Miniprotein binders against a2bj90. Designs and how they scored, part 35

Target 1, 235 residues: a2bj90
Amino acid sequence: MSRSARRKTSALNTVLRVVEVFASIQGEGPFTGTYSVFVRLAGCNLRCPFCDTRYAWSLEAGKPLGVEELVEEIARYEPSLVVITGGEPLLQRHPLNSLVEGLESLGLRVQLETNGILPAPARDEQLWRVYHVVSPKDVPVRVPGAKLHPSWVDYARATGRAWFKFLVANEQHVREVAEYVAKLGIPRSRVYIMPLTPEKLDMKELLELHSRIASLAVKWRLNFSPRLHLLVQLP

## First folded at step 15 (miniprotein)

Design NZ1
Fold by ESMFold2, fold request of step 20:
Structure NZ1 (fold): chain B 235 residues (1-235), chain A 99 residues (1-99)
Amino acid sequence: as target 1 above (235 residues)
Amino acid sequence: SEFLRLAKIYQRAAERAKRKGDYDKAVYYLYLVAELAEEKGDLELAIEYLEKAAEIAQRANLRELEALVYDLLARVYEALGDKEKAEEYRRKAEEIREG
């Protein structure tokens, strides 16, 4: 291929469909409490009935942004963590790898949120080096077509850079999670359960759900994830 | 009492979703109320909420959720000892998944 053809291929790889960029606190999972910039990518391969970010489902919901411009925008916030989320960010895998390269060249720490349907990063991908919070949607919440790709377990063991976070609403769900992770060989130290939280709950309802699921986490010896941003009323 | 508080949270969420026209959320939250009722052993209450969820799913053409609701109806009727209804609902779910 000529330099011209290589440049055209690279240009296609350097544009992302982005729904929003904003600063907040990471409210969930192992990095809870960290000052973060969130990058929400457009497109999702699921239509979860409980999804609170439906506005990101369509690829057309995102505006095309060049990776270089996006890196500069993110850097201006001086984040402690860059959280790449969506829809499902791995639908834009190739330009996402370019974004990660740019962010890492500035020394910025990156975390990806994924439903885990698409395979884990290969060793030669920039995504190999970032942190991943994988949220399967087949168990216990029973979203069709949401099967976790088995490579995520292998990736977690090889790198120590992946954690698994499950939405739960009751003890039966927690039992299902415990059985599921045991079958897959996912250690408890890498597993979080998080309350399945409807929109527009008042503070008493939020605390009741958090209290119940936290108690179940202790009972079942699993890590608990809050939805801290809801409790402190941040985006 | 813990069951009642959690069930009310999801029941109210289902009603809010229904008023907004978010019928898939409404069906899913009613399904969660039914799971809580099942966990408490109130199988008749579980059926009540599942029948409401099924009606909404049917009217809104939410085929995958309708099948999910039928799966739980089958399980609840099996627990009640009504094998005929349990098999009926398993078949209904299969029919939806066949196309």
Scores: ipSAE 0.880, ipTM 0.943, lowest interface PAE 0.6, mean pLDDT 93
Fold by ESMFold2, fold request of step 20:
Structure NZ1 (fold): chain B 235 residues (1-235), chain A 99 residues (1-99)
Amino acid sequence: as target 1 above (235 residues)
Amino acid sequence: SEFLRLAKIYQRAAERAKRKGDYDKAVYYLYLVAELAEEKGDLELAIEYLEKAAEIAQRANLRELEALVYDLLARVYEALGDKEKAEEYRRKAEEIREG
């Protein structure tokens, strides 16, 4: 086999630590409503106090799966979108690039969810061609050590394939987001605010929180992200 | 009324978290209640929730969250005109971050 073919075969044998794979609807951000397969990777470089996926924090929470095996499992769902999330997926950057290569070879569309601490993809990475929803955790929610890497703004400008999604609980948070994105030069069309949503809210509480944050989005001329999967009771 | 409804959502979430032993969630949700109280201009209520959050953070050894709570206490006391308390809490937060 050619050098290129052998290299691709070797990359497909790379291992990822995977917490779960499941079908659902993308409930957040610009792809809200899309039939999706979620791949939750283990490991996170943050310990956000409000995190609702703490079970993915430790790398040991993931089962080692070969990339080729994982691609086949994902493909059986016939997804319209593959959402790679976690923890923080970029902690497994090398095998993640291999997964993206495998998914792209099948024509599957991929979106990554990241806290943006690690750098945006380089032009020669398979991740360069993937859609990204970046959720900074420094502002407004003040998680220590969560500074957004500046390359994400450059990447968004160069490719048009990144959006920025911020958890907010009140108007002061929304003001902080507006100031933050203006300072970084992120256009409002790429910015979403989303309700900081505790676990186990009933429907009335969920609607109340959504209604308040949506009203603030209109007031501040920012995009609103629901947590649609919670409203329709999907995983 | 809207403040009351939102504050109760986070207050109940804090109580659920505390009951489960998720003290970092409990502290963070009480911090959010305090931010909502501050936003409404009820600075005394903000302090009440922040003092409760600080106590939990101290007992659970949640140093980074404790410092965050002190940051907001400093801001709220500044808004009340109590410069001495504001500086005291700024120093407390700084000392935690310095080690």
Scores: ipSAE 0.871, ipTM 0.939, lowest interface PAE 0.6, mean pLDDT 93
Fold by ESMFold2, fold request of step 20:
Structure NZ1 (fold): chain B 235 residues (1-235), chain A 99 residues (1-99)
Amino acid sequence: as target 1 above (235 residues)
Amino acid sequence: SEFLRLAKIYQRAAERAKRKGDYDKAVYYLYLVAELAEEKGDLELAIEYLEKAAEIAQRANLRELEALVYDLLARVYEALGDKEKAEEYRRKAEEIREG
C-alpha cells in the first residue's frame, strides 16, 4: 500500500476528541525530564476526587481533530516523546490506534498514560508497540469503580513496555502498593510511587511532600516519581 | 512532627476545596488526614476528621465517598475496641453500596 493511499484512508476513518495539545517536560514516571508533546484526549471512565484535569472528563470537552492533521501538528514541535493522556485515552481506542500508526510512521516515540481499567493492547494493535504508564486507582487510593484489568500485568511481562505508577499519601499506602504488586507478580523495577499532590501547594509544601514520598520509596525499595513539572512550574 | 506537616498539607487542601465548593475533594482530603492520624495511633483524632468528612459527604449527597468514609470509621472503631460502632459503620457502608 502506497504512502498516499494510507494517508487518505487514515484521514477518512478517524477523528479524535482532543482537549489540548502542548509542549512541556514529562514530569512523571520512567520518562521524567523528556521534552514531550502532550495530547490530552477527552473522556474519562473515572471521577477521581483528587483529579487535577476535571476539564477532560467529558467527551464534549474535546474538539474533533483528524488524525492526520494531529500527527502533522505534533511533528512540528519536534518532540523527543509524544505523551497521550486524558481523561482516559483508551475510551477513544480505535482512532487512538490510527494516531499511533501515524506517529510511528514518522519515527516518533509514543507513551500512553492510562488508569488501566480497559484491557491492555492486543498483539495486532498499534498500541502494542508503544510505552505505557499504568496508574491504577483502586489501590491504594480506593477510587470507586476503579479496577486494574489483569491483562496489563500479562502485557508488561510479554513486552517490557509497561510501568505501574501509584499515587500515595502515607506509609500505609506504600505498604498496600508493595503487597499489591507482589501478589500480581509485578517486579519492583517496574513500580513507581508518586505523591498524591493537591492543587495550589506552595514550593515548601511541594518539597515536603516530595521528600516524604521519596524517603518512603527508598525505605520500601520502590522507584520514586516526582511531579517535576510542578516543581519547575511548567504545564 | 512529620505527621503534623503532612496532615497540615491535606487539611489546608481540604479547606481550600470546601471554600471552592469542591466537596468531593474536601471529603477525600479529610479522609487522608484521618488515615495519617490512624497511622500515628491517634484513633480519636482520626474519628474527628472522619466525622467532619461524613457530614460534608452527606450534605453534598456524595454517596460513594460517604461509604468510603464509613469503611474507615469501621476500621478505626474496631481498632479502638468498639465492636458495636464498628459493625454499625460497616452496615452503613454496605447499605449505600447495595442501594
Scores: ipSAE 0.879, ipTM 0.942, lowest interface PAE 0.6, mean pLDDT 93
Fold by OpenDDE base, fold request of step 20:
Structure NZ1 (fold): chain B 235 residues (1-235), chain A 99 residues (1-99)
Amino acid sequence: as target 1 above (235 residues)
Amino acid sequence: SEFLRLAKIYQRAAERAKRKGDYDKAVYYLYLVAELAEEKGDLELAIEYLEKAAEIAQRANLRELEALVYDLLARVYEALGDKEKAEEYRRKAEEIREG
């Protein structure tokens, strides 16, 4: 390999396309209530009809940021958790591994949000060490082109560092989730159901959806994920 | 009823999406209203929402979402005992996915 080819591969591993960096409370999943810095990466391999972050679908919506610069920016917030989200963060897997390495070197905890279409981290990736919240888009919400990669079930079993957060709108969805996780051998303790909330709901509508899905979570013996940030009017 | 409140949330969201030109979102939220109607056993109301969803999907050339609407139409017509219409909508969904 020529010196030019090695320089091109090194530069590709040190730059992320980032839409936004902001501090807030983690509103969803097992880390709900945690003071967090959110890193929203650009690019997505899906076009979910209900997506509230459509502005992140294109890679061009993100600015190129160096990994080192991004680590320094994140560290200034003194976060209890770094949440890496976006469209689909794993589209930028190589520089994302470098980001995780940098953050972990500072003792920062990292959580990834992923749609689970791309393979789970391998044991040799820095991403293998972090927490993952997988939000499948095939079940129950039937997003075209969505399919959970089976390696996420194996990763969850091997590490205990994965949870599955399913968007649900009705009891049929909750039933389908319960059947799906049973078939895959995913422990119910690792399963969260979350209300599928349209954009620009009023607080009464938002509470009605939360109340309904929370009641279904108890009925079906699943964990409930709020959208706490929406309930408390944070980003 | 709880059903009417939940259905109205997604219906209003679909109407907002349609007015903005977010036709994919409009189709999908009408589909969610139809699933709530099916869950309640109001199959006629489910069909009404699915027909509206199909019309928007066709006009906006949203073929994959159109197929999703046809899957639910087929299921609802089967539940009504209309096997002929159920099979018609199954074929329409398959034609979109194989094409």
Scores: ipSAE 0.902, ipTM 0.957, lowest interface PAE 0.5, mean pLDDT 95
Fold by OpenDDE base, fold request of step 20:
Structure NZ1 (fold): chain B 235 residues (1-235), chain A 99 residues (1-99)
Amino acid sequence: as target 1 above (235 residues)
Amino acid sequence: SEFLRLAKIYQRAAERAKRKGDYDKAVYYLYLVAELAEEKGDLELAIEYLEKAAEIAQRANLRELEALVYDLLARVYEALGDKEKAEEYRRKAEEIREG
């Protein structure tokens, strides 16, 4: 393999397409309340009707950023957690492994948000070491083309570093989640249900949805994820 | 009622989406209103919202979402005991997925 081919593969592993970098509080899942830097990567393999980050669907919506530069930018915020999100971060898997390596070298904790369509990390990937919140889009929300990759269940069992966050709108959805996770052998302690919230709700509407889904979480013995950032009016 | 409050949230969201040209979002939020109506046992109201959702999906050529609407129409008509309409909508959904 020529020196030129190695340089091209090396260059592809060092640049991410990034939509935005910002500091906030993690509003969702097991790390709710954590001061976090969010890295929103560009590109998605889904077109969820309810998506609130549609501007991230195209790879072209992101700016090319070097991994080293991005690590330095993130480190300046002194985050308690780095949250890598986007459309689908795993579409940029190679440079994302390099980013994780850089962040871990600084002692930073990393959490990935993924739709779970792409395979879970392998043991030789830097991504194997981080936390993952998997948000399936097949059950119960039935997004066309969505299917949870089975390797995420195996990864969760092997590492204990994965959680499953399901969007729900009603009791039927909560029942379907309970049945689905039981069938897959996912421990209920790793399952979160989160209200599916339309954009531009008022605070009364937002609280009504949270209250309903939280009560259903207790009834069905599932963990509840708020959308805390929306409730406290943060990014 | 709690139902009417929740239904109104998704209905207003669908209307906002429709006004913006986000027809996929409009269809999906009307679908969520229909699921709430089904959960309440108001199957006639569920049909009304699903017919509105189907019309928008068809006009916007949202074939996969149209099939999703037809799946729920089939389920609701089966629950009403109208097996003929239930089968009609099952076939319509299959025709979209096979085509």
Scores: ipSAE 0.903, ipTM 0.958, lowest interface PAE 0.5, mean pLDDT 95

Design NZ1
Fold by OpenDDE base, look of step 15:
Parts: C-alpha cells; structure tokens; sequence
Structure NZ1 (fold): chain B 235 residues (1-235), chain A 99 residues (1-99)
C-alpha cells in the first residue's frame, strides 16, 4: 500500500461528520444533571418514528470536522462530561476512537449514546475506556431493523461502564423491559426506563408522562431516566 | 382518568404528525394509544386506533409499521376470542415481512 493510501486512510480516520456541538446539562441516564458538551454526529442506521433528531439521519447533514479541531472546541467549554450522540455515533467508529483518545488525553470524561445495533467496543479500541449508555430500539419500542448486539451485554459485564436506557410509554413496555433484562442477565441497577415523549408537548403533558413512568419505575424496581433538559427548557 | 390523559397526549401527537406529513410518527403514536387501550382492557378502542394506524401506514407505504400494527391487531383479536381475525392479521403481517 502506497504512502498516499496510508495518508488517505489516516485522514479518513481524523474527520467526523458533526451536526452540532453545544453545552448543556445531561438530561438523561446515569449522568443526569452533569454539565456536558454534546457532540451530535451525523448518520443513523435507524429511522425511529419517534426520533426528535431526524435532521441527523443523513451523513450529509453533518459538516466535516477534524478531530484535533473538535477536541479544542470541546475543551473550551470546560465540560464535566463530553457526550457523544447523534444519529448513531458508532457509524463513525474510526474517527470516533481518535476523538476519544484526544479527549481522554486532556483528562475529559466521555460518555457515548448508542442504539446498541453495532458491536460494542473491542478491548483495543479507545472507546473501550469510556462510558456507554445503550438505548435499545427493539424492546419495547419495536423499531423496524433494531436489534441489540449481544456484545453490549458482555461489555457491560466486563467493564461496568455500560447502562441500558429503554424508551417506554406504558406498563406493558416496563414489563417487557424487566423480562428482557432478566433474560439477558443485565443487572437492574444498570437499567433505566425513560418516557417516550412526543415532540412539542406542553409542560403539563411532559410532567404527566414523567410522573407516570417514574411511578412505574418504582413499582418495577428499575431506575428512572428523566428528560431533564426538556423539563428545564435546555437544549 | 389517567388513561384518557395519556391517550390524549399521543392522540394529539399523532394528529400533529399527520398534519405535518410525518406519517410514520402518526402511525406509531396511534399504535401507542392502542397499547394504552389494550392495557386498560378496552380492546374495541384498541382496534379502532389500530385500524386508523393501518390505513395511514398502507396509504403512506410504511410496510414495516403496517406489519407492526397487524401484530397488535392479531394480539387484540386473540384476546377478544376472535381467532379467525387474529390469524388473518398474523398472515397479513407475515406477508409484509416475507415480501
């Protein structure tokens, strides 16, 4: 392989398609309340009917950004956490590993949001070291083409750095989550249920959904994830 | 009732989606209303919402979501004791997934 081919492959591993970078509070999962920089990557392998970030589905919706430039941009916010999200961040796995390496070199904590369809990080990936919140779309929400990759369960057991966040709308969904995680041998302490919230809810509707799902979380002995950013009107 | 409040949230969301031309979202939110109706034991109401969901899915050529609607129709008709209709909708869902 020529020096030119290696330079092109190295250059491809150093550019991300990024939709947006912004500072906010992590509103969801185990890091709820954490001052965070969000990096929304472009491209998704799903078409969830309830997706509130449809503008990120195409890779072309993202701008190409160099990893080094992106690390510098993130660092300027002095975040307590860097949240890598998007459509599906793991579609950009190679440059994402380089981003994680850069962020970790600055002592920044990183959390990935993923739908769990693609394989979990391998031990030799920089992604192995970070936190992951896996949001399965097969159970209970039955998104077409969604299936949790089994390696995420193994990764969670091996590292303790994964949590599973399930969207739920009713008690049957909560039951299905409880059965699913029991079958997979996922500890309940690593399981969050989160209300499936339609877009453009008023605050009363939003609170009602949160209240219902939180009550079900207690009843079913599962962790509750709010959508805190929506409740406090942050991005 | 709590059911009526929650159902109304998803109903209004489905209507907004339909008006915007987000037919996938409209189908899916009607599906969620049907699941709430099923949970309440109002199987007739569940069928009403699922039929509306199926119609939108079919018109918008949302085959995978149409199959998902038919799965729940099959389950609801089974719960009503209508085995013939339950099997009809199972077959309809299978035909979509095999095609």
Amino acid sequence: as target 1 above (235 residues)
Amino acid sequence: SEFLRLAKIYQRAAERAKRKGDYDKAVYYLYLVAELAEEKGDLELAIEYLEKAAEIAQRANLRELEALVYDLLARVYEALGDKEKAEEYRRKAEEIREG
Scores: ipSAE 0.865, ipTM 0.940, lowest interface PAE 0.6, mean pLDDT 94

Design NZ2
Fold by OpenDDE base, look of step 15:
Order: structure tokens, then sequence, then C-alpha cells
Structure NZ2 (fold): chain B 235 residues (1-235), chain A 99 residues (1-99)
């Protein structure tokens, strides 16, 4: 392989398609309330009917950004956490590993949001070291083409750095989550249920959904994830 | 009732989606209303929402979501004791997934 081919492959591993970078609080999962910089990557392998970030589905919706430039941009916010999200961040796995390496070199904590369809990080990936919140779309929400990759369960057991966040709309969904995680041997302490919230709800509607699902979380002995950013009107 | 409040949230969301031309979202939110109706034991209401969901899915050529609607129709008709209709909708869902 020529020096030119290695330079092109190295250059491809150093550019991300990024939709947006912004500071807010982590509103969801185990890091709820954490001051965070969000990096929304472009491209998704799903077409969830309830997706509120449809503008990120195409890779072309993202701008190409160098990893080094992106690390510098993130660092300027002095975040307590860097949240890598998007459509599906793991579609950009190679440059994402380089991004994680850069962020970790600055002592920044990183959390990935993923739908769990693609394989979990391998031990030799920089992604192995970070936190992951896996949001399965097969159970209970039955998104076409969604299937949790089994390696995420193994990763969670091996590292303790994964949590599973399930969208739920009713008690049957909560039951299905409880059965699913029991079958997979996922500890309940690593499981969050989160209300499936339509877009453009008023605050009363939003609170009603949160209240219902929180009550079900207690009843079923599962962790509750709010959508705190929506409740406090942050991005 | 709590059911009516939650159902109405998803109903209104489906209606907004339909008006915007987000037919996938409209189908899916009607599906969620049907699941709430099923949970409450109002199987007739579940069927009403699923029929509306199926119509939108078919018109918008949302085949995978149409199959998902038919799965729940099959389950609801089975719960009603209508085995013939349950099997009809199972077949309809299978035909979509095999095609």
Amino acid sequence: as target 1 above (235 residues)
Amino acid sequence: SEFLRIAKIYQRAAERAKRKGDYDKAVYYLYLVAELAEEKGDLELAIEYLEKAAEIAQRANLRELEALVYDLLARVYEALGDKEKAEEYRRKAEEIREG
C-alpha cells in the first residue's frame, strides 16, 4: 500500500461528520444533571418514527470537522462530561476512536449514546475506556431493523461502563423491559426506563408522561431517566 | 382518567404528525394509543386506532410499520376470541415481511 493510501486512510480516520456542538446539561440516564458538551454526529442506521433528531439521519447533514479542531472546540467549554450522540455515533467508529483519544488526553470524561445495533467496543479501541448508554430500539418500541448486538451485554459485564436506557410509553413496555433484561442477565441497577415523549408537548403533558413512567419505574424496581433538559427548557 | 390523559397526548401527537405529513410518526403514535387501550382492556378502542394506523401506513407505503400494526391487531383479536381475524392479520404481517 502506497504512502498516499496510508495518508488517505489516516485522513479519513481524523474527520467526523458533525451536525452540532453545544453545551447543556445531560438530561438523561446515569449522568443526568451533569454539565456537558454534546457532539451530535451525523448519520443513523435507523429511522425511528419517534426520532426528534431526524435532521441528523443523513451523513451529509454533518459538516466535516477534524478531530484535533473538535477536541479544541470541546475543551473551551470546560465540560464535566463530553456526550457523543447523533444519529448513530458508531457509524463513524474510526474517527470517533481518535476523538476519544484526544478528549481523554485532556482528562475529559466521555459518554457515548448509541442504539446498540453495532458491536460494542473491542478492548483495543479507545471507545473501550469510555462510558456508554445503550438505547435499544427493538424492545419495547419495536423499531423496524433494530436489534441489540449481544456484545453490549458482554461489554457491560466486563467493564461496568454501560447502562441500558429503554423508551417506554405504557406498563406493558415496562414489563417487556423487565423480562428482556432478566433474560439477558443485565443487572436492574444498569437499566433505565425513559418516557417516550412526542415533540411539541406542553409542560403539563410532559410532566404527565414523566410522572406516569416514574411511578412505573418504582413499581417495577427500575431506574428512571427523565428528559431533564426538556423539563428545564435547555437544549 | 390517567389513561385518557396519556392516550390524548399521543392522539394529539399523531394528529400533528399527520397534518405535517410525518406519516411514520402518525402511525406509530396511533399504535401507542392502541397499546394503551389494550392495557386498559378496551380492545374495541384498540382496534379502532389500529385500523386508522393501518390505513395511514398503507397509503404512505410504510410496510414495516403496517406489519407492526397487523401484529398488534392479531394480538387484540386473539384476546377477543376472534381466531379467524387474528390469523388473517398474522398472515398479512407475514406477507409484508416475506415480500
Scores: ipSAE 0.891, ipTM 0.952, lowest interface PAE 0.5, mean pLDDT 94
Fold by OpenDDE base, look of step 19:
Structure NZ2 (fold): chain B 235 residues (1-235), chain A 99 residues (1-99)
Amino acid sequence: as target 1 above (235 residues)
Amino acid sequence: SEFLRIAKIYQRAAERAKRKGDYDKAVYYLYLVAELAEEKGDLELAIEYLEKAAEIAQRANLRELEALVYDLLARVYEALGDKEKAEEYRRKAEEIREG
């Protein structure tokens, strides 16, 4: 391989398509309440009907940003956590590993949000070291084309750095989650259920959905994830 | 009832989505209302919402969501004891997934 081909491959591994970078509170999952910088990556391999970030579905919706520049931008916020989200962050796996390496070199904690369709990190990836919240879209919400990659169960067992967050709307959904995680051998302590919230709810509607799903979480002995950012009107 | 309040939330969301041309959201939120109706044992109400969902899905060419609606229609008709309609909707869902 020529020196030119190596330089082109190195340059491709150092650029991310980024929709937005902002500071807020992590509103969901095991890190709820954490002061975080959110990096929303462009591109998604799903078209979920209930998606609230449709603007991130196309890769072209993101601007190309260098990994080094992005690390510097994130570091200026002094975050307690860096949350990498988007459409599907793992579509940009190669430059994402470089980003994680840069952030970890500064002592920053990193959490990835993924739909779990793409394979879990391998041991040689920088992504192996970070926290993952996997949000399956096959169960119970049955998004077309969604299937949890089995390697996420193996990764969760091997590392203890994965949690599974399921969108639910009713008690049947909660039952299906309980059965699904039992079948896969996922510990209930790693499972979160979260209310499926339509856009443009008022606070009364939003609280009612939260209250219902929280009660079901207790009944079914599962963890509850709020949509805290919506409840406190943060990004 | 709690059921009626939650059902109305998703119904209003479906109506908003339909008005915006977000037909995928409209179909899916109507589907969620139907699941709530099924959970309550109001199978007739479930069918009403699923028929509306199917019509929108068909007109918008949302074939995969149409198949999802047909799966639930089949289950609801089976619960009503209408085996003929249950089988019809199973076949319709299969035809979409195999095509």
Scores: ipSAE 0.845, ipTM 0.933, lowest interface PAE 0.6, mean pLDDT 94
Fold by OpenDDE base, fold request of step 20:
Structure NZ2 (fold): chain B 235 residues (1-235), chain A 99 residues (1-99)
Amino acid sequence: as target 1 above (235 residues)
Amino acid sequence: SEFLRIAKIYQRAAERAKRKGDYDKAVYYLYLVAELAEEKGDLELAIEYLEKAAEIAQRANLRELEALVYDLLARVYEALGDKEKAEEYRRKAEEIREG
């Protein structure tokens, strides 16, 4: 293999397409309340009707950023957690492994948000070491083309570093989640349900949806994920 | 009732989406209103919302979402005891997925 081919493969592993970098509080899942830097990567393999980050669907919506430069930018915020999100971060798997390596070298904790369509990390990937919140889009929300990759269940069992966050709008959805996770052998302690919230709700509407789904979470013995950032009016 | 409050949230969201040209979002939020109507046992109201959702999906050529609407129409008509309409909508959904 020529020196030129190695340089091209090396260059592809060092640049990410990034939509935005910002500091906030993690509003969702097991790390709710954590001061976090969010890295929103460009590109998605889904077109969820309810998506609130549609501007991230195209790879072209992101700017090319070097991994080293991005690590330095993130480190300046002194985050308690780095949250890698986007459309689908795992579409940029190779440079994302390099980013994780850089962040971990600084002692930073990393959490990935993924739709779970792409395979879970392998043991030889840097991504194996981080936390993952998997948000399936097949059950119960039935997004066309969505299917949870089975390797995420195996990864969760092997590492204990994965959680599953399901969007729900009604009690039927909560029942379907309970049945689905039981069938897959996912421990209920790793399952979160989160209200499906339309954009531009007022605070009363937002609280009504949260209250309903929280009550259903207790009834069905599932963990509840708020959308805390929306409730406290943060990014 | 709680139902009417939640239904109105998704209905208003669908209307906002429709006005913006986000027809996929409009269809999906009307679908969620129909699921809430089904959960309450108001199957006639579920049909009304699903017919509105189907019309928008068809006009916007949202075939996969149209099939999703037809799946729920089939389920609601089966629950009403209208097996003929239930089968009609099952076939319509299959025709979209096979085509």
Scores: ipSAE 0.904, ipTM 0.958, lowest interface PAE 0.5, mean pLDDT 95
Fold by ESMFold2, fold request of step 20:
Structure NZ2 (fold): chain B 235 residues (1-235), chain A 99 residues (1-99)
Amino acid sequence: as target 1 above (235 residues)
Amino acid sequence: SEFLRIAKIYQRAAERAKRKGDYDKAVYYLYLVAELAEEKGDLELAIEYLEKAAEIAQRANLRELEALVYDLLARVYEALGDKEKAEEYRRKAEEIREG
């Protein structure tokens, strides 16, 4: 195969459709508070009614970026964590594995955010080695078409690198989460409940939701996830 | 008091969403208000919010959310002791999902 053909083949396998890249604080889940660079990938396989990032639903919302150039851009921020999010990042699985390879070659720590519909990484994928925060949307929030792929539970057990984060609005939701994770064999130490927060809440409203869900987390012996970036007004 | 404060947060969010034409958000937040009312045992209030949510879902042709609203209406009517209404709403939800 000629050098030009090899480059074309490699370029097709190493291009991501990216909505935005920015520095901020990871505000949710087990890595809350970490100085992070966020890479929001285009495309989603759900249409959650409460979604705060609808601008990333369409693949056309993303611009094509070469993986090598993206790695260089990310590295300039000197992040403590690279958060791959979206839409649903696993819709671009193949070039995403190339991005992870590049980031890991520079010693950068990577965390993926996923709704868990697509399968967990295989052992031979670069994604196998990164951290995952899985946010199922079938229970308790009942988003149509959502279903957690069972491989995520196997992956979490085998690697210890996956956590499960659930949006909740009330105690019935928390009860449903507790039953769901017990049935799947997910230990409480890997489970976070997080307040379902509508857009444009003032600080009093945000604190009210956080306080209620945090109290329920204590009552049900589950981990609590804030939406810290909202509380401190960061992107 | 806590119920009222939390319910008002979602109620205001539903109003904002409806004004902006985000009808799926409006339906979903009204559904959450109804779940909170149910949790406090105010079944009549739950029905009021669910009927509002159903009307919006029907007008906006939000079939899957409409079915979700009917699921909760069925549960609330069953708790209220109205088995005929509960069965009616279960059938309505099934009809939407069956196509």
Scores: ipSAE 0.875, ipTM 0.942, lowest interface PAE 0.6, mean pLDDT 93
Fold by ESMFold2, look of step 15:
Structure NZ2 (fold): chain B 235 residues (1-235), chain A 99 residues (1-99)
Amino acid sequence: as target 1 above (235 residues)
Amino acid sequence: SEFLRIAKIYQRAAERAKRKGDYDKAVYYLYLVAELAEEKGDLELAIEYLEKAAEIAQRANLRELEALVYDLLARVYEALGDKEKAEEYRRKAEEIREG
């Protein structure tokens, strides 16, 4: 059956469940500060208690959008980076690979955000070629069932296109991250720690959390990730 | 004190979450306050926040978070030298994970 017929019968190959598409600044990780278009996909395989995007947990929160239409919408923003996030984008892996192919055919740079539970891309996937920021949720934040799939470390070694970003609230967490990445053989240059930030903080509170975690990053010789979009009041 | 300012940020976040009915957030932020207290060696304060977190988790039927809270209670009581309480909380966490 053709891809068009699959879309007509609710086929998944050419359609993504999308919660929102918007332009902003990438506020986290190695591409912090980059003018970006965010594509938030519906569905998540976790229910983290600290999640700030709970509205994306259910697949029903997303509207079906054709991949071709989505590529055209994204391109009109003229982004420097396309950030695919969610929920957990890899729950929609097959049509996601189609989206990536369309974006890369236009020369658009793509970054995926993932909790790393599902396996890393295979060499024959379009996702193999994009950048990945992997945010494990088992260590140090102890979300049950959130174990990092070991293929992400292999992928990072093979491609140099993955970084690992950890939410932390205290020095014990940072120590746990340091031990964890050392055990897995992840080099410090690929590791970011980021303040676990509750919603509705004022600027003084935001700066205090950032300052504490940044100081710990220096002490432990790890990279620091801000939540820059919160500091500059962007989505 | 930096510890007190950071702890108060999570404390306030827990209260906001509880008022909104986001009990999983409330429990988790109280757990973080307790970890901060433990890090500073204030084990009695850690227990205070963990008992509050456990009560909310029980009432809201948040079994996995309740077990997480019991894990930290066991660790804190062991550090205080109260082996009976430490074993009690280890057993409580195990019962949740086995059932």
Scores: ipSAE 0.894, ipTM 0.948, lowest interface PAE 0.5, mean pLDDT 93

